# Designs tried in a protein design chat: VHH binders against p91247. Part 11

Target 1, 277 residues: p91247
Amino acid sequence: MAVDMIVEPKWVVQNFGNIRILDASWTFKPKADVAEYKAKYYNKFGVGMNELKNPEYLAEHINGAAHFNFDIAYYPSEDERFTLYTPEEFSSYVKRLGVFNGDHLVIYGRGKDGGMAAASRAYWTFRYYGYTTVSVLNGGIEAFKLAQGVVQSDSKAEGIRCKDAIHFPIGEVCAAKGFKKKTDCDQAFAAKGIKVGDTVVISCGIGLSASAICLAAARSGIVAKLYNGGVHELAYKAPQHLNMRVTLLLHAITVLRCTYIHFTFLYAIVIKIERIV

## First folded at step 1 (VHH)

Design n21r (framework vhh_rezetamig_d1)
Fold by ESMFold2-Fast, scan of step 1:
Structure n21r (fold): chain B 277 residues (1-277), chain A 127 residues (1-127)
Amino acid sequence: as target 1 above (277 residues)
Amino acid sequence: QLQLQESGPGLVKPSETLSLTCTVSGGSISSSSYYWGWIRQPPGKGLEWIGHIYYSGSTYYNPSLENRVTISVDTSKNQFSLKLSSVTAADTAVYYCAKEMYDYGDLTSFWGEFDYRGQGTLVTVSS
């Protein structure tokens, strides 16, 4: 049977009992150590499903949806974050999610742009493995709730806790004639409880203020990461200038639950990362 | 709306060069957020990623094909093209062009996130 590539929330509500729904939500985190991942999780889907639970999925998902977890469906390699399993291995995983040949599969995401990037990656992954009856839910779980769709939550989740968001105005590190001197910037970060060796995520609506604060943080010896869907050109283009280290980071963050994106050019939100399990 | 359309010969002789063009309509190819790529599906097989190009001309190719593949972009015509040299019967496939999301998480990824793709064009390699 031919199915539409993109289905609307109202259609999903109307066809709720006749489709298999997958939540493709993924929480941004640094790439896992390849050897450590392979020892614990490579082709060990039962272990992965028990240990690599996604807090957002557990807190809220479309009723009856299984989680298509990128940290399980793909594995990290030296060259790539999301490396593809063999068809046999992939089939083993998705059967554990209740996906069988002939199902009309509907994949959704959440958050930025309705989670369309994550949902679309999952869509093309299924098409790559030969599944033809696959659709993406337009607008994600947010649009589904607006269409009176039913959602559920599972048991209380343990996860990654973000420190309180720090409101960090660009004026703390910049003056009329450019960056403040290093000692003044050092004091500004210290006053907010940020010190050498800390890892922080810097975010704002369009990245301009975040980029400047990231430069000041790097000059102060702070490990700073930009969050706005990836690495900005400035940080990538001049890593030596930013004095950033390539570090084996075992940190993960739940940005959608502990960050506030500021809708102005003047401010950034700085999140200090603390891992708890 | 954005549309991608493949065009080129449906029959290519062994040892010749396969040439395909993708025409982009309803949007500009000059975007810093996307790569423009080619994928193929041989009869009865899965998808195989060929490569992609950034509008500036930067390319990344599938290592198994890199010695035979050239992808180019013409921003003035809103088009990008694939050349695959020294073809054999194994190159018989449906060829698709695609708009691939820029993956900021892994700049070395061999698979993009496919935002849009063309309808595909069958290329048969036979004498």
Scores: ipSAE 0.000, ipTM 0.100, lowest interface PAE 20.3, mean pLDDT 71

Design n22x (framework vhh_7xy4_2)
Fold by ESMFold2-Fast, scan of step 1:
Structure n22x (fold): chain B 277 residues (1-277), chain A 127 residues (1-127)
Amino acid sequence: as target 1 above (277 residues)
Amino acid sequence: QLQLVESGGGLVQPGGSLRLSCAASGFTFSSYAMAWVRQPHGKGLEYIATISSSGSTIYYSDSVKGRFTISRDNAKNTLYLQMNSLKPEDTAMYYCATGPDFYESYGWLTSDYYDYKGQGTQVTVSS
């Protein structure tokens, strides 16, 4: 059966019960060590699906969509970050996603350009393996929501998102003779939407103001992570010096569109991390 | 037929300036992040700067912050690197590279993440 290569959001909403939807969202990570990946995840799709969950997919996806996870569907090799499995191995993976012969697959992405790059890569991967009834959702999940499409979350998995950067002057927590009283600091954080139990990343150009604000936040019961440096330092240094958990947190901040490119010596930038169950 | 052609290199004295250009063809330039990387003689590749597809997000290595400026002109399919206050340590072959958009900028830290790298343009800072 012939299908259109590109389908529109309203068409997907109208045909929702007659298609199999795949989310092709991918959260950037530095290229995995080839030997380490091969030992743990290569052709071990159950392990990959359990351990390499995508926070954006878990937080929000089109109702009923399975995740076509690039960190599982492909493997890293010496020459390529997304190397193709054999047809037999690929078939084993996509059957776990509920993809069977005869399904009309609709693949979507999210974020920049409606995720068309990621969705198109997944589209051509399916075509390479002989699936002919495959379409890409034009404009991704964002366009689907504008067309009144239904989205859901996986409530059993914890997700992470960030809010817009908060400009936080050191004077909110310090006075002429040192730190303000805990109750005054508690109120300053609350006024900025930061509460007990929240996780925040605190940064400034030279780390001095950020260090004081981080200590005040910790005293207030806020889980604070201090980063000595601006966005530019994170871009080139962080992936080579941080473990997997810290790297994933930084990429989650970027992917969830909590972008700040402003650098200042007069106040710290506080990024609130929201945990989405 | 993706093609990147670097130009603008040359011999300059310490403290001098050069402007490098990279002419891109064979792909939709405005949809890809671009980077400048360099390789000093007998050493590995060193990341210099990355710029997102729109030009709104820019990253620099510590060795060039405040001295180099990366920019792009999507209408002309051209990437630029303005190099000021040049030092002998900046002597290297400079390459233009393309890759995933800004959310993947961290990938520019190593040559393993470049989708394509051009032929290069030599910059020599010496008397």
Scores: ipSAE 0.000, ipTM 0.118, lowest interface PAE 18.4, mean pLDDT 71

Design n23m (framework vhh_7mjh_2)
Fold by ESMFold2-Fast, scan of step 1:
Structure n23m (fold): chain B 277 residues (1-277), chain A 127 residues (1-127)
Amino acid sequence: as target 1 above (277 residues)
Amino acid sequence: EVQLVESGGGLVQPGGSLRLSCAASGFTFSSYAMSWVRQAPGKGLEWIGRIYTSGSTSYNPSLKSLVTISRDNSKNTLYLQMNSLRAEDTATYYCAKDSTGYEYLFSPWSDYYFDYWGQGTTVTVSS
């Protein structure tokens, strides 16, 4: 399987709901003391994600992008500042970033030369670990903004995603003067494979967009349940506890016949629930 | 036993259209994303696109204007519609089943994240 190694900003904007985006921004700092790093952070990704936050990523990133943080994805050794983990250890880290096997992964950077050096390093790291469906965003976040891509600043890391979730922007059901007509909403849901009689779980990072989409779904005869569980907050504030929370959610989601949930401020996701008979 | 069987290949005139089918069995077809991949003679594998369980699609940007992927869950069948065929579209076409469920880990040395592939169907574009 091959995807284009380099993708253009306009292509990324057009395919936003069908790709997983990673921010590879890295701020230069002196090489960490090897012994101190190993004691605090080596293979302790939850601790690293909590304590080694990148200010540039937090201030601005492509909407929904998780941070592939070089200070976490690699460790310092005596001879090298970016030493590679074992595949199992690396998998533990990227699992926390919401990367699913088979996703088309798009990596970007920022700053000098569009951050192509950082993005390319991350690209080759994923290729090293056997991931084949990976691309670099040409020109970085700067070019993405020029192509009218959406960026966010929420001080919240995004890292959990439901595979096969339907990305549903509020604009699909709302216009400037309120909700769109029922027939337009019916068509929007039908276009996503959702029909009368279906049961769906609707979620977003803070519940606001999901609430409106839930109301539109109910009007269309779709049984909608709103999930507003705060996992988005937990991923940012306490990533060291994420594994336990994710296990509890997996148990609940398995009962509902769903997969992992993805949270965002601007979009809701819709998870179609198959009837359990 | 998971089985994927492609059909619909053959000789096609340049500028023509062709629809390939992939019959799936041995798993719950409606629960998995499916992909099409091709390999031209003497070339590497090229990803064409994927269709998710929702019916949403994602395509290789180089091919997006020329192909459409669809599925019929009632028939356990995946389709690839190809239009405006060119000589460079001559290839063996494979359907592939996505390996993902709850799993989102990498497999080192895995070249592709599909757990099952069909045997392929050959398309030759020539006058």
Scores: ipSAE 0.000, ipTM 0.112, lowest interface PAE 20.0, mean pLDDT 70

Design n24b (framework vhh_h_nbbcii10_fgla)
Fold by ESMFold2-Fast, scan of step 1:
Structure n24b (fold): chain B 277 residues (1-277), chain A 127 residues (1-127)
Amino acid sequence: as target 1 above (277 residues)
Amino acid sequence: QVQLVESGGGLVQPGGSLRLSCAASGFTFSSYDSYALGWFRQAPGQGLEAVAAISGSGGSTYYADSVKGRFTISRDNSKNTLYLQMNSLRAEDTAVYYCAAKLGSYSYIPLSEYDYWGQGTLVTVSS
């Protein structure tokens, strides 16, 4: 198994729901005192993520991207600025960024040369720890913006991920003359593992594409509920609902693990509800 | 109903070239309906191997190490057709080649989760 080592901005925009994006931006600063760093931040990722925020990332990052912060992912030693943690410690950090086994990770940088030096360092770090499905975004955030990719500054959304989110383009149920025939829509839902009797929550950034997909799902016998606020609003106002058990009815509990997901007019996110406990 | 039909297979000498085509019906390759597509092969007595894959946008491609630099995957949305251009063919490339589609996904990953498959076309590389 392999993925492309370098992916293009247009590809990232069109595959947003199927990838986990990491911002590898790093701002040069004097090397921290080793003893003080170890006392305060070594293997204390919650403290590091709270106190060692990167100003460039906070001001602007790709929508939904978590920050792979070099000042946290590595630690300073006497002779080396970027010393590697053990695999267990590294895993603890990246899980806080919403990285799960099997994810297609897309890493980007910014600034000079599209931030390829920083992004490439992060790429090889993930490969060192055994992650094989990792790519670098060609040209960084600058090229992504030129390709009409969406950026944000809302820190409440980063690091939150929905494991069972299904990316559903409106074009799978609509054509130039309106809805596709029922058999084509049935097939589109079946292709994504959605069948008669399933319950799904459908969301998009502005609700328009989600409304059409919801109607097509209902016609196919799928129990669909439209979430008008979009995943962005859910991640911002109720982040616990994306990573914790959600009560759909007073006696029903569903485990939902969601990230902040970018929406365009042509796309909606369909979340299949599984009752785990 | 979704159907994928391969063509272009046959006998070719080592060092030769061949172009496989996969005609899709039951769904479209239009810009906003793009789907991830791939080529897989199975050599006699061996398991299924992913050869090449292309994202829904066409902007990202995958190639197995054994074919990198020799094979090129491409798609023509106006003709609803996927292609595999095979150059510098070797005896080891002898296999049945299958076209596969990952409907509703622009990502060609994971390579193990393709939804629809063609019937296959035989490529024999022999002198």
Scores: ipSAE 0.000, ipTM 0.098, lowest interface PAE 23.1, mean pLDDT 71

Design n25v (framework vhh_vobarilizumab_d1)
Fold by ESMFold2-Fast, scan of step 1:
Structure n25v (fold): chain B 277 residues (1-277), chain A 125 residues (1-125)
Amino acid sequence: as target 1 above (277 residues)
Amino acid sequence: EVQLVESGGGLVQPGGSLRLSCAASGFTFSSYAMAWYRQAPGKGRELVAGIYSGGSTSYADSVKGRFTISRDNAKNTLYLQMNSLRPEDTAVYYCARDSFEYGSEGILYDAFDIWGQGTLVTVSS
């Protein structure tokens, strides 16, 4: 599917629920010391996201936008301010921003010339790594506000927006007398695109509803994993043994966190894990 | 009423030790990941140490080997044992609760929802 290289503010407002938005705002500063940066931040994206916050993004960004921070997405080398990571490392960073294959990604900037220089750099970086469905928002956040786009002003980065997480209420598998019949549960999972033999990760804010849904999924022949520990806990226990499959599972669990802050303890979020070859 | 109350801060000589405590109330303490953060004057807030509901721990590189985080679920109390203190450890230390039960990604994204008032630690030069 081909997407326009440049999209207009009104189009973005009209298509808001069907796109992933990234803020590419960057504030000029002297080049960091290479040795100091490498010791503290090189390929340590969690540390970078906690410590290298952008004040303009925190003060105002398009509703739901994650920050594509140049001080994290690139690293300084002796010869270059914005040195590119390997594709694997870059992928690790952008998954933390809630970017997945198939998303229509819209990148914007702010300030001089609507931030087109910064947004365009981010655009070409994504294209370099093979991402094809990416656009630049013409005129940046300023033009977006003039088109009646919704922005937020808060003291914290918004974090990762969730995509492709399945909202699953406990009432789909339970009734007043306990679990529904297996055939009814099978139909509920099938209606959400989950089939016998699939692998899913289930989480919720309290853990209670997720446990019931996990049991119903197991009865339906679905390989269900209930996650009660944090991403950091799993990384701590097996950092040196993490293979590609475990790394992708951790990213899936990270995505789950963002949606269930809007749900009650009666709901769970389900992510279907695709086979990694 | 959910609250966290820190204690144990004070003045200490370089190379000395302090133990901070955080008394938690109003929620099921054992179900939440807990953390210690610090903030020095003119600097941003820094994660120092975290402990998950399952009991595993994580530490900032600057304090690894010197600080120990622990919890007593029977007493609803979080601890930070600080050894071999340095002048650069001077900061206000905050106790924080993760934003959801039985799991935590808050440490990665600074998504802690309940914070204490803080306790000042001063390491004299």
Scores: ipSAE 0.000, ipTM 0.111, lowest interface PAE 19.7, mean pLDDT 72

Design n26x (framework vhh_7xy4_2)
Fold by ESMFold2-Fast, scan of step 1:
Structure n26x (fold): chain B 277 residues (1-277), chain A 125 residues (1-125)
Amino acid sequence: as target 1 above (277 residues)
Amino acid sequence: QLQLVESGGGLVQPGGSLRLSCAASGFTFSSYAMAWVRQPHGKGLEYIATISGSGGSTYYSDSVKGRFTISRDNAKNTLYLQMNSLKPEDTAMYYCAKVSSRFYGLGYQSTFDYKGQGTQVTVSS
């Protein structure tokens, strides 16, 4: 999908449910001691996210925006303030921010010149790592507020806890000719205790069943996101403050077939997520 | 046709309480998450709280945590916001909103459809 490099506040407000927003605000401070930083924070993103909070982001950010914190996304080295991680390490960090391949990312800043310098740096960093569907919000959070965009404050760290995994076969939402009708899918999710407005994470270690279930969940008004590496990857890369319970009723799972797509799909694991204070 | 009618606002002293109501019609109320959003005079819209369609999950802006409680009565198609320990900075027009949401990991984004005229809350000493 081709996206505009620069998007306007009105467009962001109108497309709010179809994009992932990142706050790239950064507060200038003296370069950190290299040895101290490496001992505490290098490739330890959960620790960094808990300890290196940005006061401006906490006081006000676009509703639902995660903070792409320069003090975490980069590390100080001998001759460099913002040294780049490997692609694998960078991916580990941005997955914790809810960024996945294929998302249309919209990055914004704040303050002088609408924070365009910080937002642009984050933009080129994502492009460097191969993310192609990335945009900068013209004019930053200030312009967004003038366009009647919704903001929020988070003065405390909050975690998301995953409840027991739900075994969800693709056959609940897919039949020989593709997706079942919306009413049948709505009933399938309701039968599993999943309601409109609930937040779920869908994962599968093998095949593409999780993607189909995620799409059906979105159509039913359920907040859903796919995790590439399954529940094991989520547990490994998620911050330590996440309370995850992954329980499968049975480990013997029948492979499911979707005849419109020539591939055999496996079951997906659906995890309900709730905010922890 | 979606209709949202807010009520219950008024003038109150700091430390006081108010209970806001939102009467919803024109859609299957129990099938949608609902939210409260506010707008202080001359400022932007601020997210306050969300409640899932079933009422089983609630989320709050940190500015109101421990002071405000969102709830719903699906049999009456009514959303509520109990506001306690009110502060001057809570002065705003409060809007009821129908929600569509997406989860992207640690954060989630909500699309708000607010159609009502709102209800004014004024906290003055």
Scores: ipSAE 0.000, ipTM 0.422, lowest interface PAE 11.3, mean pLDDT 73

Design n27q (framework vhh_6qgx_2)
Fold by ESMFold2-Fast, scan of step 1:
Structure n27q (fold): chain B 277 residues (1-277), chain A 126 residues (1-126)
Amino acid sequence: as target 1 above (277 residues)
Amino acid sequence: QVQLVESGGGLVQAGGSLRLSCAASGFTFSSYAMAWFRRAPGKEREFVAAISGSGGSTFYTDSVKGRFTISRDHAKNTVSLQMNSLRPEDTAVYYCAASEWGYPTDLYSFGEYDYWGQGTRVTVSA
């Protein structure tokens, strides 16, 4: 589904639970020394996120927003301040910011002109890398607060950490007469460490079992993202949506389970995602 | 703060075995991915082995697969590398590394690891 390029503060407040928000705030400073930056931060996103903090983001940002930090998302080269990483490298950074396949991404800025220059740069960067469901918040955090939007302060940027795949048989949620009652399904998810409020990606070799498990999870209050193309398609696209290690693991699981096609109809693969706060 | 301390390095004859250990402090052990990297004389650091935060996934460079085994002990807050059938080309300084991400984005890149030990020397003689 198409999304508007520019969304208004009132719309964001009304749709808050259905979007992923990124803060694109950047503070002007002299260009970093290329050799020093490369030695310490180039393609070292964990180090960058720990050490290169933006004081304005930490002091105030839209509730739940992760920081798309220009000092990390780009690197300085001899001729340019904001040099672009390869698609694979960029994907590894934005995965840490909680950007998932199919999510409507909303980017905002702050300060002069509502931070539209910074937000727009981030917008075109995501478009360049093939993300299509991306919008800019008109007027930035200032307009958002005026529209009664909720803001918070933090000592660190938010992110999402991937977890290992969980094997989930369809028989845990279905019986001879259809779906099991909600309480039985709730218990089945809890037994696998999945609870109300968790976010999971659900897939299987053909997509059939995953669809049923996704419905049961949604009924149990679990935020379930169904990968309709099965594990094989997820593995192909995963550098833009999941950690590369998870992609390789899911690909191996797909190959293994497609070899055992008669077992594919009986279960799905569930990946639990933990948000880092 | 996060601290990693390696032990178990030394001199060994080709075909021998060594067990490297890395003691971790300052973090919740079960939430961090752990890895071993090595640097041979005159070379850059290269990936050897990694284990996910849950311990459910292990990864090895092709040259050590089947000979080396990475494992973790949550009770002792340690990660270990059992090195069997050692070869002269395994001679290097071995570094323990930790990532705040239980499943780092690129396990083969040393840039994905946030914390590093000082290294322990392994010498394999012909």
Scores: ipSAE 0.000, ipTM 0.110, lowest interface PAE 21.5, mean pLDDT 72

Design n28v (framework vhh_vobarilizumab_d1)
Fold by ESMFold2-Fast, scan of step 1:
Parts: sequence; structure tokens; C-alpha cells
Structure n28v (fold): chain B 277 residues (1-277), chain A 124 residues (1-124)
Amino acid sequence: as target 1 above (277 residues)
Amino acid sequence: EVQLVESGGGLVQPGGSLRLSCAASGFTFSSYAMAWYRQAPGKGRELVAGISSGGSTSYADSVKGRFTISRDNAKNTLYLQMNSLRPEDTAVYYCATYDSGDIFTWYEGSFDYWGQGTLVTVSS
């Protein structure tokens, strides 16, 4: 069955664990120079996501929401401020936001008129690319807070680290020209007690650096799983074989009494999956 | 062309504080990621802290909680506030800029344009 086009704050609070939330906040600014934007950001979503942070999103957003950043999702052309990428390029961007085919997406905005103009633009963009299970949050983040919804800040962002988790710099497996030699990567994993046939879960803020560590681990014969979302996202979306690993990870986090630390894009958290009960 | 001028280094006692500055010219400062590196006597250069054009920050584990990187785009200036200084922080500190690419894979070799450096000595 089709999802409602407009959902109310109370509904979003009640269904929080079963939806993917996107913040469509955008602050007006002069149109970027086309040539400069193309050289720096066009189809370079990792660079854009790191460099083109939105201050309102960083200061406050709905807990677990990714930022659907207009300065990244669209590019300036001679004729338009918000020119659409190809479906393939758009898919590449939204995968970085943790959007999976079949997710019920809820898009919100903020400020004047509850940010409905920005949220609606993002809504129609997803529909344009064939995504059908998408809604807008009526009244934006302001209405969500009045309905006792939970918000967070990333300007002083901290992640979680289990007591036995390894703070793993991407530089352990990557150098100037890409991945280090297999033998060097093998030694890096072995030095941390990770062996061929072991299963590890790798996590970081956006998942981009963790993805590289995951590939290096796979080359070394290690069964690596990428943790690329919040607990509610994994519970909602994981296929059967991932659900077992998610359960083990969540149980390990609970048992190990994890502490909060700063996440950086230079580091990933590596958790070796162990029998813990 | 591109010029980076570090200042603010000096002699401090353990537990003291210093604020380093990097004055940038010859490029559109606000469009570039910036970083602080250091080189201790007899050691290689290491990344201390980085800040993207959008204000996202990253720190080496050895300085987390003690150092704060910041930028003032109106003044084309990068800062490093160093608190709770230790003898191990003794090094020449360098300002660097990053032209493009994936900042998620930062390492020492990923930055272009090094300044002259400013010496920080932490001793009694």
C-alpha cells in the first residue's frame, strides 16, 4: 500500500524506528560559479558531504536524520541553480545517506512555513527518480519538537565506542596511491588480533572510510560487515543474515558498556564479533 | 602565489596553553580545507588537526580534548588553540591547505602548500 504524502509529527514519533528521515534544510545563498563547482564538487559526493556542511543541520536535526543537502544533491548549471543529476549519480549520493530501495522516507524542513517548500522540493525529486514510498513531515522540525520528538546536534558530535572496539585509522590500510600492499594490510589486522575467517563489524560516521577498511579486510580473508546506520535503521532494514550480526553487535554494545567518543572521517571502529553470553 | 605564515609559537611550561595562527593569502581561503601538522625532533611529520571548508573538524588521538582547530574566513586565518601542553607536544607546527579530493582519506601526503612553521617548546 502507498504511503501518505503528508505525515503528522505524532505519527513520526510513533513510527520513528520504522522510517528513514531526511533533513532538507537549505539556506539561501548566491548561485555558485558553474566552472568552480564542477571542478570541486560535481559528482564528488564524498568531498561535498565533508566540505558543504549546513550550519542549521549541524546545530540541530531530528535524531538519526541524514542531511539531503541541496548544495550536493543538485548542481548549478548556466540555466538553473538546482540542476538534476542522472539517476545513477543521484543513486550514488542517496546511498551515502543510508537510503535503501523500499525505505519509507520522511523528509522535513525548518523555519518559515515549517520548511515545507524545501521538504516538498526534495519529495518531488525522489518521486522524479521513481521513489514512491516518500512523505513530508507536516510543520517541520519545530512541530516535531512540540510533539516531543528527539533532536540532536552534530557540531560537537560524539559517537560510541565499545570497551573492546578498535579505533582504526584508514591510514592503516590506505596510502597516497590507494590501498597498501596486501601484506601490510594483513599485518595491520593481525596486530589487532583479527584472523582469516573472523567476522568483524566496521563503523564510522558516514561509512565511507569504513567501506575502504571493509574492502581491505575482505582481501585479507576476513568476513567484514559495514555498520552504516543507527540501531533503528539496522533493525528495520537488515536482511536475514545481517540481522544475526546486528543482534550480536547490539548485545556486545550493551554488555561492554560503550563510552562516547568523537568520530572522525579518518577513523573507523572495528568490532570483532565474539560469543558474549 | 600561495602563502601561509604561521605564528604564535614559543616556550611554555607543561600544562600551559598557546594559540597558533596561520595567515593565508594567494587563494580563496574559504573554499579550501586547512590542517595543522607538526614535526618533532627526530620524527616524521604528523597530522594534528584538520578543518574542512564547511567547518567539519578532525583530530589526532594524541591531541583530542586538548587542542581545538578553528578558522576565520573573513580574516583568512586558521587557528590552533593548544591547552594542557605536554613535553611530547614539542615540535615545529605547520599550516597546510588541501586543494580537492576525498578528505575522508586524509594523511600527511594529502595536503599541499606548507608554511615556514612555528616552533613550540614545552619544557620546565
Scores: ipSAE 0.000, ipTM 0.084, lowest interface PAE 23.3, mean pLDDT 70

